# Ledger of designs, part 37: VH-VL binders against b7kms5

Target 1, 80 residues: b7kms5
Amino acid sequence: DTFETVRNTIRIESEVDESLRQLCHEERITKETWLEAAYLYLCEKPEELAQVIQLAQERLSQRKAIADYKRAKTMQERFL

## First folded at step 2 (VH-VL)

Design a7 (framework fv_miptenalimab)
Fold by ESMFold2-Fast, scan of step 2:
Structure a7 (fold): chain C 80 residues (1-80), chain A 123 residues (1-123), chain B 107 residues (1-107)
Amino acid sequence: as target 1 above (80 residues)
Amino acid sequence: QVTLVESGGGVVQPGRSLRLSCAFSGFSLSTSGVGVGWIRQAPGKGLEWVALIYWDDDKRYNPALKSRFTISRDNSKNTLYLQMNSLRAEDTAVYFCAHIKYYGSGLFPFDYWGQGTTVTVSS
Amino acid sequence: DIQMTQSPSFLSASVGDRVSITCRASQGISSYLAWYQQKPGKAPKLLIYAASTLQSGVPDRFSGSGSGTDFTLTISSLQPEDFATYYCQQLNSYPYTFGQGTKLEIK
């Protein structure tokens, strides 16, 4: 009938969001239902799930590196 | 590996404009932690930093030159530019472009340099 | 702006000598300092960054030391190819500034 749901706030890369938004519009689905379906599908596919996890780990590592680079260049601002 | 080649120098009259180019290879300016800058050297003098641009389009200028000089890039052509306006005799120098990347410990040294292009501002 | 002063401006030495050049910053720059070598008519070459870390491919006779305001570049046994001008650069804050250079010439 109806599902019990929770509200989550997540931040994703702008280009990924734009691409996903376009896909959801064309297929007449929502980002929420796409996320649920993707996760459920991958849980039944251990090899694909492992590949997705690896990609997620790589993306997380890149975000941390970029944050470090940005901190380093701003530390070179003229100070009073 | 990393190669940078400057061009566009020459003799120009005071008050005129000149655009320098730096064609680079062996790296991409879209790579996080990378940048490219301009350093100049007047005849018989030392090195003076002019400007630099980072992968995220963050631009930094020598405040003494910011009002007259503009740094820009074209990633599709692997080319860096320096637009120099209102040129003065004291702008006479060899202009080098140089690569930077994060080396850890909070710094981005100029690790690879081009051979330079000479700008002479003379009447 | 942070002023970088090198000493001496000119240095005469012989092959095999131990030579040192110093660089003083007008304010504290921690270890955010690099050293460059420039031969006549050529572009500078990075020798040392973070005050004391040798760049890949640079001979181990080169070493750097110091932190804060006072820094030293040392060549333990001078070779013919080392006769060049040396520059220090602070990377602590914008604008980046260089020392005036130290010209190392054969005695």
Scores: ipSAE 0.147, ipTM 0.743, lowest interface PAE 3.7, mean pLDDT 90
Fold by OpenDDE, second read of step 3:
Structure a7 (fold): chain C 80 residues (1-80), chain A 123 residues (1-123), chain B 107 residues (1-107)
Amino acid sequence: as target 1 above (80 residues)
Amino acid sequence: QVTLVESGGGVVQPGRSLRLSCAFSGFSLSTSGVGVGWIRQAPGKGLEWVALIYWDDDKRYNPALKSRFTISRDNSKNTLYLQMNSLRAEDTAVYFCAHIKYYGSGLFPFDYWGQGTTVTVSS
Amino acid sequence: DIQMTQSPSFLSASVGDRVSITCRASQGISSYLAWYQQKPGKAPKLLIYAASTLQSGVPDRFSGSGSGTDFTLTISSLQPEDFATYYCQQLNSYPYTFGQGTKLEIK
């Protein structure tokens, strides 16, 4: 088997990244192979996949909200 | 494959209205982290951000255009719209429709663009 | 609004040259900066986002650097297809704003 890889930049929340890095280190795997494995596992687990998707959607909305707040705050500071 | 195709451009007189459409495929605007927006470019000039709509129906406008322009979507048709009212000569431009995707930390660059539709406002 | 100022506005170079384009923001924008390439009669193409992350499919001769207010797009070895107009865009605050563009011409 040959693997063709695609370059990706993944930005992970700092606390989650730290925990994930630690896990990968202990298990002697990489974040990349972890993500691949996790995805493949979830593809065969429709209920678990749905839960993960929902959680991911919530986290995304939260990130967007935080970004919007930061922008608004920056604008307010400009006028002070 | 992501594709965007703008339409609705033409020649109009000042004060008139025009509605642009952007038909897109390869993605859904209901997908979390996705957005579509309008960027325009006057002849021989640079790029100007016009408006943006996110998957959660959050709309953002260029303040200079907000009073006259309205962005909207029809998810069932995978189509983006730009309603332009009270058009002025300075609105003459190529209007691009573009896809955005979340790339972390609130970053949404335009990673796919249509070829644009031309709007000319002249008396 | 945040003003983005690119320099130079025009740049002449030869194939194989190392070229750099700078973009300065009127206020801090962290790393919320993207670079686009536009060829005549075509739509812009995303090259770099988050100031230094290369978009998928873009040659690695393109690179971006900087944070805060000063940013740089670098082409390590200019290729014939690289002659175009380049734009920076800040994604830190609404309204999103672009630089005025840098036209890279063949010498």
Scores: ipSAE 0.239, ipTM 0.837, lowest interface PAE 1.6, mean pLDDT 92

Design a8 (framework fv_miptenalimab)
Fold by ESMFold2-Fast, scan of step 2:
Structure a8 (fold): chain C 80 residues (1-80), chain A 123 residues (1-123), chain B 107 residues (1-107)
Amino acid sequence: as target 1 above (80 residues)
Amino acid sequence: QVTLVESGGGVVQPGRSLRLSCAFSGFSLSTSGVGVGWIRQAPGKGLEWVALIYWDDDKRYNPALKSRFTISRDNSKNTLYLQMNSLRAEDTAVYFCAHIKYYGSGLFPFDYWGQGTTVTVSS
Amino acid sequence: DIQMTQSPSFLSASVGDRVSITCRASQGISSYLAWYQQKPGKAPKLLIYDASTLQSGVPDRFSGSGSGTDFTLTISSLQPEDFATYYCQQLNSYPLTFGQGTKLEIK
């Protein structure tokens, strides 16, 4: 098999990143492979996928609400 | 297929108002993460971002234009608007509307564009 | 506001040449950068986003690189249809800003 990959830049909340880094270190996997595995797994689980999408939409809405409310906090290095 | 079509441009006198429209299809502005915006280009010049509106009605403006321009939408008509007040010669430009999707981390770039509508501010 | 400066503003090249266009941000924008191609009388077309990710349908002779403040768009072997104006855009913070453009012309 040959692999063709794309580079993606992802900015996530620092607390989530720290937790994910620890998980990856303990399990000896990479963030990239964890993301691929999580997505592939959820694609086969429609009810769980729907729950994850709902959480993602809630988190996205919270970021937008905070950005609007605090306005100057929408960006220093990334879009919040 | 995603399509955007601008209209409402024309020749207007300084100090007047003009409203531009952008009719879109292939997406809904009620979909989480979706936004549409306006970008303008003066004759022979580069691109300048004007304003952007998201699915949740979050509105962002170029600070240089915020006092005179208002972005709005009508989801029932799949239409985006730009209300331009107190027009000046420097507002002469082609005005493009474009689709953007905010997905997870950061702002997605403008991936689908209309062909633009020309606004000329002249006496 | 984040200022985006492109270099060069004008570039003359021949079909088959490898060319590179540079974009510099006045402050760090990580990899939140996009590249657009615009032909006369047409709307801009997205080429690359996230600094190095090629948009679907864009030929693989186009590539992007860079992070932080310095970014490069490279066309590995110019084709006749590539003569156009190229713009970079930062998506790190509001207001969204574009470079001044690089016009790529036939020698």
Scores: ipSAE 0.000, ipTM 0.626, lowest interface PAE 15.6, mean pLDDT 84

Design a9 (framework fv_miptenalimab)
Fold by ESMFold2-Fast, scan of step 2:
Structure a9 (fold): chain C 80 residues (1-80), chain A 123 residues (1-123), chain B 107 residues (1-107)
Amino acid sequence: as target 1 above (80 residues)
Amino acid sequence: QVTLVESGGGVVQPGRSLRLSCAFSGFSLSTSGVGVGWIRQAPGKGLEWVALIYWDDDKRYNPALKSRFTISRDNSKNTLYLQMNSLRAEDTAVYFCAHIKYYGSDLFPFDYWGQGTTVTVSS
Amino acid sequence: DIQMTQSPSFLSASVGDRVSITCRASQGISSYLAWYQQKPGKAPKLLIYAASTLQSGVPDRFSGSGSGTDFTLTISSLQPEDFATYYCQQLNSYPLTFGQGTKLEIK
């Protein structure tokens, strides 16, 4: 059996990447196979998948909030 | 309206340094997902990516140029910079700055470009 | 590095013609491909991204297709303003790379 693969460009937080990299080294797996396994596992558990999606939405909102805060802070300091 | 305007190009001797600027408006490099980069084009040749900087200060470089070029920004001035050191004749090109967006796990293309600034490296 | 090769490098055509430009990646890039148009003395203009999604404001005579390693840009009925150089770009991995360009000229 063979697999056809696709490559993706992704950016994740440095601390998360470092932790995942260490896990993959210790367990003799790759980031790609970890991602595949995690997704496939969660697809078998709809309630857990929903919780992960919620966490993802929260993390995305936090990244946006930080960017928005920095912009607002800069604007406020300009006019005060 | 999104605009980007490059400046700082000129004629320089090999081995010298030059700093390019890109003044942008219509977006903020503090906005999550936003990035701005440099693409160059030698006379009569194609496009070559130089460097990219994201809202969170993550920097990506063309490996062939990383040792000599540094990308930076000043958010208070809405300006992007490219510091070019140890210039060579092969660096002669028009240098464009361009806006890019990173959303989720996907990198979107350069959707807005400046008109470029010309750098000529000659002895 | 992912090498992007365009074919042909030069294309001569007449107004009203249907023309196609091909772009091939040395490795699979899924649909992470964009097409740009560049006129002499001007900056490139984004036409298509995600291999087949038309950028807002771009005429619908432009279309893109393909996935993996083989991609095509098609102009269904060539207009005078379409004579330009076209570039493909992969956005799958760093370093970002462009094709060598296809020059579309009248004749």
Scores: ipSAE 0.000, ipTM 0.625, lowest interface PAE 14.1, mean pLDDT 86

Design b1 (framework fv_miptenalimab)
Fold by ESMFold2-Fast, scan of step 2:
Structure b1 (fold): chain C 80 residues (1-80), chain A 123 residues (1-123), chain B 107 residues (1-107)
Amino acid sequence: as target 1 above (80 residues)
Amino acid sequence: QVTLVESGGGVVQPGRSLRLSCAFSGFSLSTSGVGVGWIRQAPGKGLEWVALIYWDDDKRYNPALKSRFTISRDNSKNTLYLQMNSLRAEDTAVYFCAHRRYYGSGDFPLDYWGQGTTVTVSS
Amino acid sequence: DIQMTQSPSFLSASVGDRVSITCRASQGISSYLAWYQQKPGKAPKLLIYAASTLQSGVPDRFSGSGSGTDFTLTISSLQPEDFATYYCQQLNSYPLTFGQGTKLEIK
């Protein structure tokens, strides 16, 4: 499976998507090629990769807290 | 590679108790945004959520089952448990263990499942 | 509790057909919906989450659409391995609930 591609649809924050879309337009590249290049570059730089993973973990924790809050509020509004 | 393997199913009489286990690997339940839980499926029927436990020890139950079922874990053994009390014929089902992680923007799907263990409640 | 209703409950189709399955929620669930595929004797497999986001490794002939209360799973060109039961699930509020399932059978 060395030369196969997969289709992935990811869900990212609108401000991040807008910024990335602008960058891709200005540099005349695609989101898929930018993502591949960014990951390959970071794999060659362990210190930078670790920093990116820390940021990703922080963002994940924040999103879960917000989602849990929204669901809890929906429950309270329905029952109370 | 996320792997989940259920065990502990069998044939039990109504009113008895049974404890199911789920041995998992490829992730830690101490990781932020991770949860594991139980989903069951009666013969020829659809899927029914039973319970979930998260990295921060938050536990959520199907209200219909909360009084009889208890979810717990042992992080040192990478094992999830479901204690089932006062079993009824309607609890007859395949019990699946499933992994859940936060994908962002409120999306929290059950992305990896074990093969299931069968519980039959009969005389 | 949020009730999830799938339509149809049974669907007969041929290899190469375009197939659509609908899922309706009794309350608004935004895009907090997942689709699962289950083959006989096997565990369910996640196909789509966030209503339209394809899980990695899932063939691109599968697609999801919808928001709020009405959702659709589409298989653009049915393959032999796609004959299975499909379930939708709402992830908006507890208790988590699934649709009754749609069994896709070969004609």
Scores: ipSAE 0.005, ipTM 0.630, lowest interface PAE 13.0, mean pLDDT 86

Design b10 (framework fv_miptenalimab)
Fold by ESMFold2-Fast, scan of step 2:
Structure b10 (fold): chain C 80 residues (1-80), chain A 124 residues (1-124), chain B 107 residues (1-107)
Amino acid sequence: as target 1 above (80 residues)
Amino acid sequence: QVTLVESGGGVVQPGRSLRLSCAFSGFSLSTSGVGVGWIRQAPGKGLEWVALIYWDDDKRYNPALKSRFTISRDNSKNTLYLQMNSLRAEDTAVYFCAHKEFYGSGDLYPMDVWGQGTTVTVSS
Amino acid sequence: DIQMTQSPSFLSASVGDRVSITCRASQGISSYLAWYQQKPGKAPKLLIYAASTLQSGVPDRFSGSGSGTDFTLTISSLQPEDFATYYCQQLNSYPLTFGQGTKLEIK
């Protein structure tokens, strides 16, 4: 074996997972190797990397807003 | 053309050990994205997953069987093994080996080619 | 563990009929579901994977649908060779689990 690997457990949106699954199936690659390749490619392109980071920050903000909404709704329903 | 042929089944007494073999052809377990595994079926019952081994030697087990069963391979012989210890009457089943492609993390893709199975009967 | 429940357990039908078999997961599995056909004394044969993708060589009369927790296998016009037991399997997480099976018999 030439590489040491680490195990990661991550949660991503179902729609994104299904799209990536189909891409990996059609191209005969794995999610792990796609992630590695995407990161390595972007590291050599700082301008594109910055755009991806911006999208990531945007998606994180959206997830936080949804979590905040759910918490508020649960509190409201408990005391209605 | 992918083929798999199981062997090593038979009648054994409770508490004994048995090793099953699966001779495969048409693919190499050294190929990235390839896995092979064992599925069993008790008489008149449904399918139960036993274990899987991937090209990178990642092994996955049914938690109910992990303490007694060990999956291994010999790539030079294109053969998969299942070592079964402390056999019980409940282990009586037809044991199938199957090919699986791995596209992504976890178990995203099915067993697409199966052998015909080998019968294990645990009785006293 | 994810429990897979098939309905019905037994189905009686005639050649030319349209039949549907359902499979329900105890939790969301997205589209990580496969369908297998098994004839007596034979190994299972893969029919459909990713809930709706037909395996190469499988006749067009077979189709799969659904996502999340509810899935359906449909045979649009039964042929004599289709009388068999059908199993669904979730591939979302370990341990891999199968439904209990649906036995399709000639009426």
Scores: ipSAE 0.000, ipTM 0.634, lowest interface PAE 13.6, mean pLDDT 85

Design b11 (framework fv_miptenalimab)
Fold by ESMFold2-Fast, scan of step 2:
Structure b11 (fold): chain C 80 residues (1-80), chain A 124 residues (1-124), chain B 107 residues (1-107)
Amino acid sequence: as target 1 above (80 residues)
Amino acid sequence: QVTLVESGGGVVQPGRSLRLSCAFSGFSLSTSGVGVGWIRQAPGKGLEWVALIYWDDDKRYNPALKSRFTISRDNSKNTLYLQMNSLRAEDTAVYFCAHIGYYDSSGYFPFDYWGQGTTVTVSS
Amino acid sequence: DIQMTQSPSFLSASVGDRVSITCRASQGISSYLAWYQQKPGKAPKLLIYAASTLQSGVPDRFSGSGSGTDFTLTISSLQPEDFATYYCQQLNSYPLTFGQGTKLEIK
């Protein structure tokens, strides 16, 4: 075939992964092709792309806060 | 891009003290969730954790080294230090500094970026 | 302290071979395990964390498996650049501890 591909390992929230897997199964597409299509679609919609980036930044901030909480509380409780 | 560069190694006699430095960039140790540590490796041997420090000044030490080694940082200079006292021949090693990743909410904190190391030789 | 034991300590293999390295913890560490690759004269490089999650930029021929006390690092088709020493590390409790290392050498 004509496509040259790259393999990437991505870690996402299990609930999001489960929902995406179900969508892909129902529509008979793969997770890889959905990701490609979603990105390409958003690249043509700069206002929508900016909104998605904002959501991504918010989610990243939330994950950092949870990591801080887990490190400060669980790590010290667990060690010794 | 995260980078770490160690310095301060050299040849010292047993019983002396030595201070190692690690200049880092691409992150701030003032940022919540960030940590940096020291790992050493004796010639031809494996990796041994020495100490680490987190953004909130929580310090953890290898119990075997706690009495002789002190970890500290200067956030204004983006620099990590390791003060080594009462050095022994068995402290001869390459000393690496490394960033501790705070991967999401996972609680997995591996050493994800490493410096090139600085060599300490304790010899009479 | 949690003791990490790797096997084998030395492994001779040929390019194209499937290679597996085992790491055993003296007590349960859940999935709090990382694997590092170290080439002579260089710093270690993180390959895998959380027992099975590949670090960004690491080739897919590397994989990790296991939980609790028994863990395996597998290289599905050995490349010339893979001849190095591999270390496992537990992230479960202090002091942080590494395995003794497994040295992969060309047969």
Scores: ipSAE 0.006, ipTM 0.645, lowest interface PAE 11.5, mean pLDDT 87

Design b12 (framework fv_miptenalimab)
Fold by ESMFold2-Fast, scan of step 2:
Structure b12 (fold): chain C 80 residues (1-80), chain A 124 residues (1-124), chain B 107 residues (1-107)
Amino acid sequence: as target 1 above (80 residues)
Amino acid sequence: QVTLVESGGGVVQPGRSLRLSCAFSGFSLSTSGVGVGWIRQAPGKGLEWVALIYWDDDKRYNPALKSRFTISRDNSKNTLYLQMNSLRAEDTAVYFCAHTDFYGSESLWPFDPWGQGTTVTVSS
Amino acid sequence: DIQMTQSPSFLSASVGDRVSITCRASQGISSYLAWYQQKPGKAPKLLIYAASTLQSGVPDRFSGSGSGTDFTLTISSLQPEDFATYYCQQLNSYPLTFGQGTKLEIK
């Protein structure tokens, strides 16, 4: 079938990107089709989807915590 | 089964032009993800990539050869061409055409299968 | 351009031997590397792609390893039909480049 597509720009961890690129090369698929397949598969498995969402929330929280730590350390070095 | 057969080689004088053909079967160059390339090999030497073309007419060239060589295709004949201009003695080689695929910008694929090659000799 | 250097350029071996051929890239190419076999007067044949994935129909005595800049092709038990020239190719970026070749001949 014909598909209409949209272009997205995302930033992901470099080690994750490298691993995904290698997987796609070995399996003869693209990052776009892997993402589509993974999402569609998970939508049919609510319990697995919930686990993935939890991991995503944890990774987001980790990024925020690192940003907060760096800000606090800069303040400490400048004024204490 | 995918097959490719090169033709058009021969002996030619320096400065002249020559057009090589590659007749292929078992696939169409209008199919998404399909590409065909030219690779050459001088007598007793290694492999050198010349050019390739993809289903969407995206063309890529060896920068050393781009000014003198042009890749094109005729989908109605299932044939790939390499137009070689201003030939030099160092262009003497066996010229192979080979099938490749494309699975996104991060996944360049190897060449498989290859044709038998056609010999171009540029005499001094 | 990415330069590909093979070592050795020439290798003599006997049937039954384990042989290894190396390929080095002038810059990182992850695992975007293929190995080809070429017999005299014939076109190259794909053996391995993605550095370590065996092409269908290729005997399992062939294996590939490596990532980044250093790669190895290994033949675990050399057979008479394996005497040929072997080439590596990087598939990371244009222009596509090959190693100079390793000629494997009978001792």
Scores: ipSAE 0.000, ipTM 0.640, lowest interface PAE 12.6, mean pLDDT 86

Design b2 (framework fv_miptenalimab)
Fold by ESMFold2-Fast, scan of step 2:
Structure b2 (fold): chain C 80 residues (1-80), chain A 123 residues (1-123), chain B 107 residues (1-107)
Amino acid sequence: as target 1 above (80 residues)
Amino acid sequence: QVTLVESGGGVVQPGRSLRLSCAFSGFSLSTSGVGVGWIRQAPGKGLEWVALIYWDDDKRYNPALKSRFTISRDNSKNTLYLQMNSLRAEDTAVYFCAHSTYYDSEGFPFDYWGQGTTVTVSS
Amino acid sequence: DIQMTQSPSFLSASVGDRVSITCRASQGISSYLAWYQQKPGKAPKLLIYAASTLQSGVPDRFSGSGSGTDFTLTISSLQPEDFATYYCQQLNSYPLTFGQGTKLEIK
């Protein structure tokens, strides 16, 4: 039997990537199977899933704030 | 699936007001990372950004329109509004509402659009 | 305001041709650039964001390149459905601004 898969490109923070890569190496698994397992596990635990979603929302807001700060800094350098 | 449907356009005399509505399905206006806005297009002309509301209650306007136009939302009705005051002939355009999601290096690209509602300002 | 200038404003081409449309920003915008396709009487459709990332569902004959101030949209082999007006948009600074558009029409 075979699984149907899709190819996705995901950008994540370098420190998180390094930590996940090390975990996958030590446990002899792949990033793809880790992501699948984590999602499936959380889908069976709605309260934990809600907490992960909240963390993701907070991280997204932080990334927007950092990006906005970098853009403002660039504009200041151009006009100051 | 994301859908957006504009309404409220029509023919109006200069100096009058109109309120446009945009009804959504497939997402929440309060979801982190979501922005929803208005883009207009005059007959035979290009695209002009009007206004945008972000999930964090931040509002941004085209400075040329800020004094006459107000963007608002009603999350309980999944509806976006554009209040247009002191309308001028130059406001004649198709008004589109569009969805956006914020990403680190991408800003807010408009990934889903409504079909538009036509506003004609003439006497 | 950041001004977006597209070149050319009009382009005539044949099915199967490779065409490129250029967009220039008056100030550096990093990769905060999107490309849209608009067919007559219809809403714009997002093709590319972050200068070079294809939106899901967009055919791979479309590609984007560039960063900073100079950007290019390329269609590697024109199809009949590709004859439309194309717009670039900067997403770096307010107000958000679009290029004037490039109308791609059949030769």
Scores: ipSAE 0.000, ipTM 0.649, lowest interface PAE 10.9, mean pLDDT 85

Design b3 (framework fv_miptenalimab)
Fold by ESMFold2-Fast, scan of step 2:
Structure b3 (fold): chain C 80 residues (1-80), chain A 123 residues (1-123), chain B 107 residues (1-107)
Amino acid sequence: as target 1 above (80 residues)
Amino acid sequence: QVTLVESGGGVVQPGRSLRLSCAFSGFSLSTSGVGVGWIRQAPGKGLEWVALIYWDDDKRYNPALKSRFTISRDNSKNTLYLQMNSLRAEDTAVYFCAHIDYDFSGLYPFDYWGQGTTVTVSS
Amino acid sequence: DIQMTQSPSFLSASVGDRVSITCRASQGISSYLAWYQQKPGKAPKLLIYAASTLQSGVPDRFSGSGSGTDFTLTISSLQPEDFATYYCQQLNSYPLTFGQGTKLEIK
């Protein structure tokens, strides 16, 4: 079987990247194959997939809250 | 703290080549998810994306320009390049370099831009 | 390629007015849309990304809405410094494409 692949670029938290890099080194796998395996595994586990989606939503919400706070502070300083 | 400064523009005759540079600071192209690209704007016209390069050396081009333009970088000098070959009158524009972040869910926008460098293709 | 069409191309307004600019994609782009402001002789400045998220430092009189193919940029109370050209951009797929621009002029 021949696999057709797509090159993707992703931005993740530095500490998470360091941990994942170490895991891949120790287990002799690549980040690409780990990502594919993790997604495929979760697609067969609806309850676990739901928990991962919830964590992802929480992480995204935190990033947005930080951005909103910085904007509010800038506006306040400008008009004070 | 983030700055991008373009250089290398000028007046060139049709059919010739020109290399543009963009010196950047305040971020590293070695940082996962970071990309830097070129956007151009012809006089009195809108914005047109040219090319983009990511931290892992993945390169993306406007298909209309891919055969004539090459994007590259030198991380040791924090510099981005655009090599333009077989220049045409239609390539006359201000060329901007800009920073972008990319994540798994999609591309983040061009959030920091240089002032641009002008390229005029004429006799 | 995804074509981005802005409406109107030219808009005349007065200080204090509420103005809206529309951007339409030829294909669905979810929320992968950004809005930029450009003043004559200057580089574009990011205003909004992910269709509705305001960039840090941008006044909250600017807001964005929409998803899929139809998007709107709204300025709730126009200020003198807001007279500029506005561009939308899709970030859903390559090649990256921009709208033709909307020039906002003093009435």
Scores: ipSAE 0.000, ipTM 0.620, lowest interface PAE 14.2, mean pLDDT 84

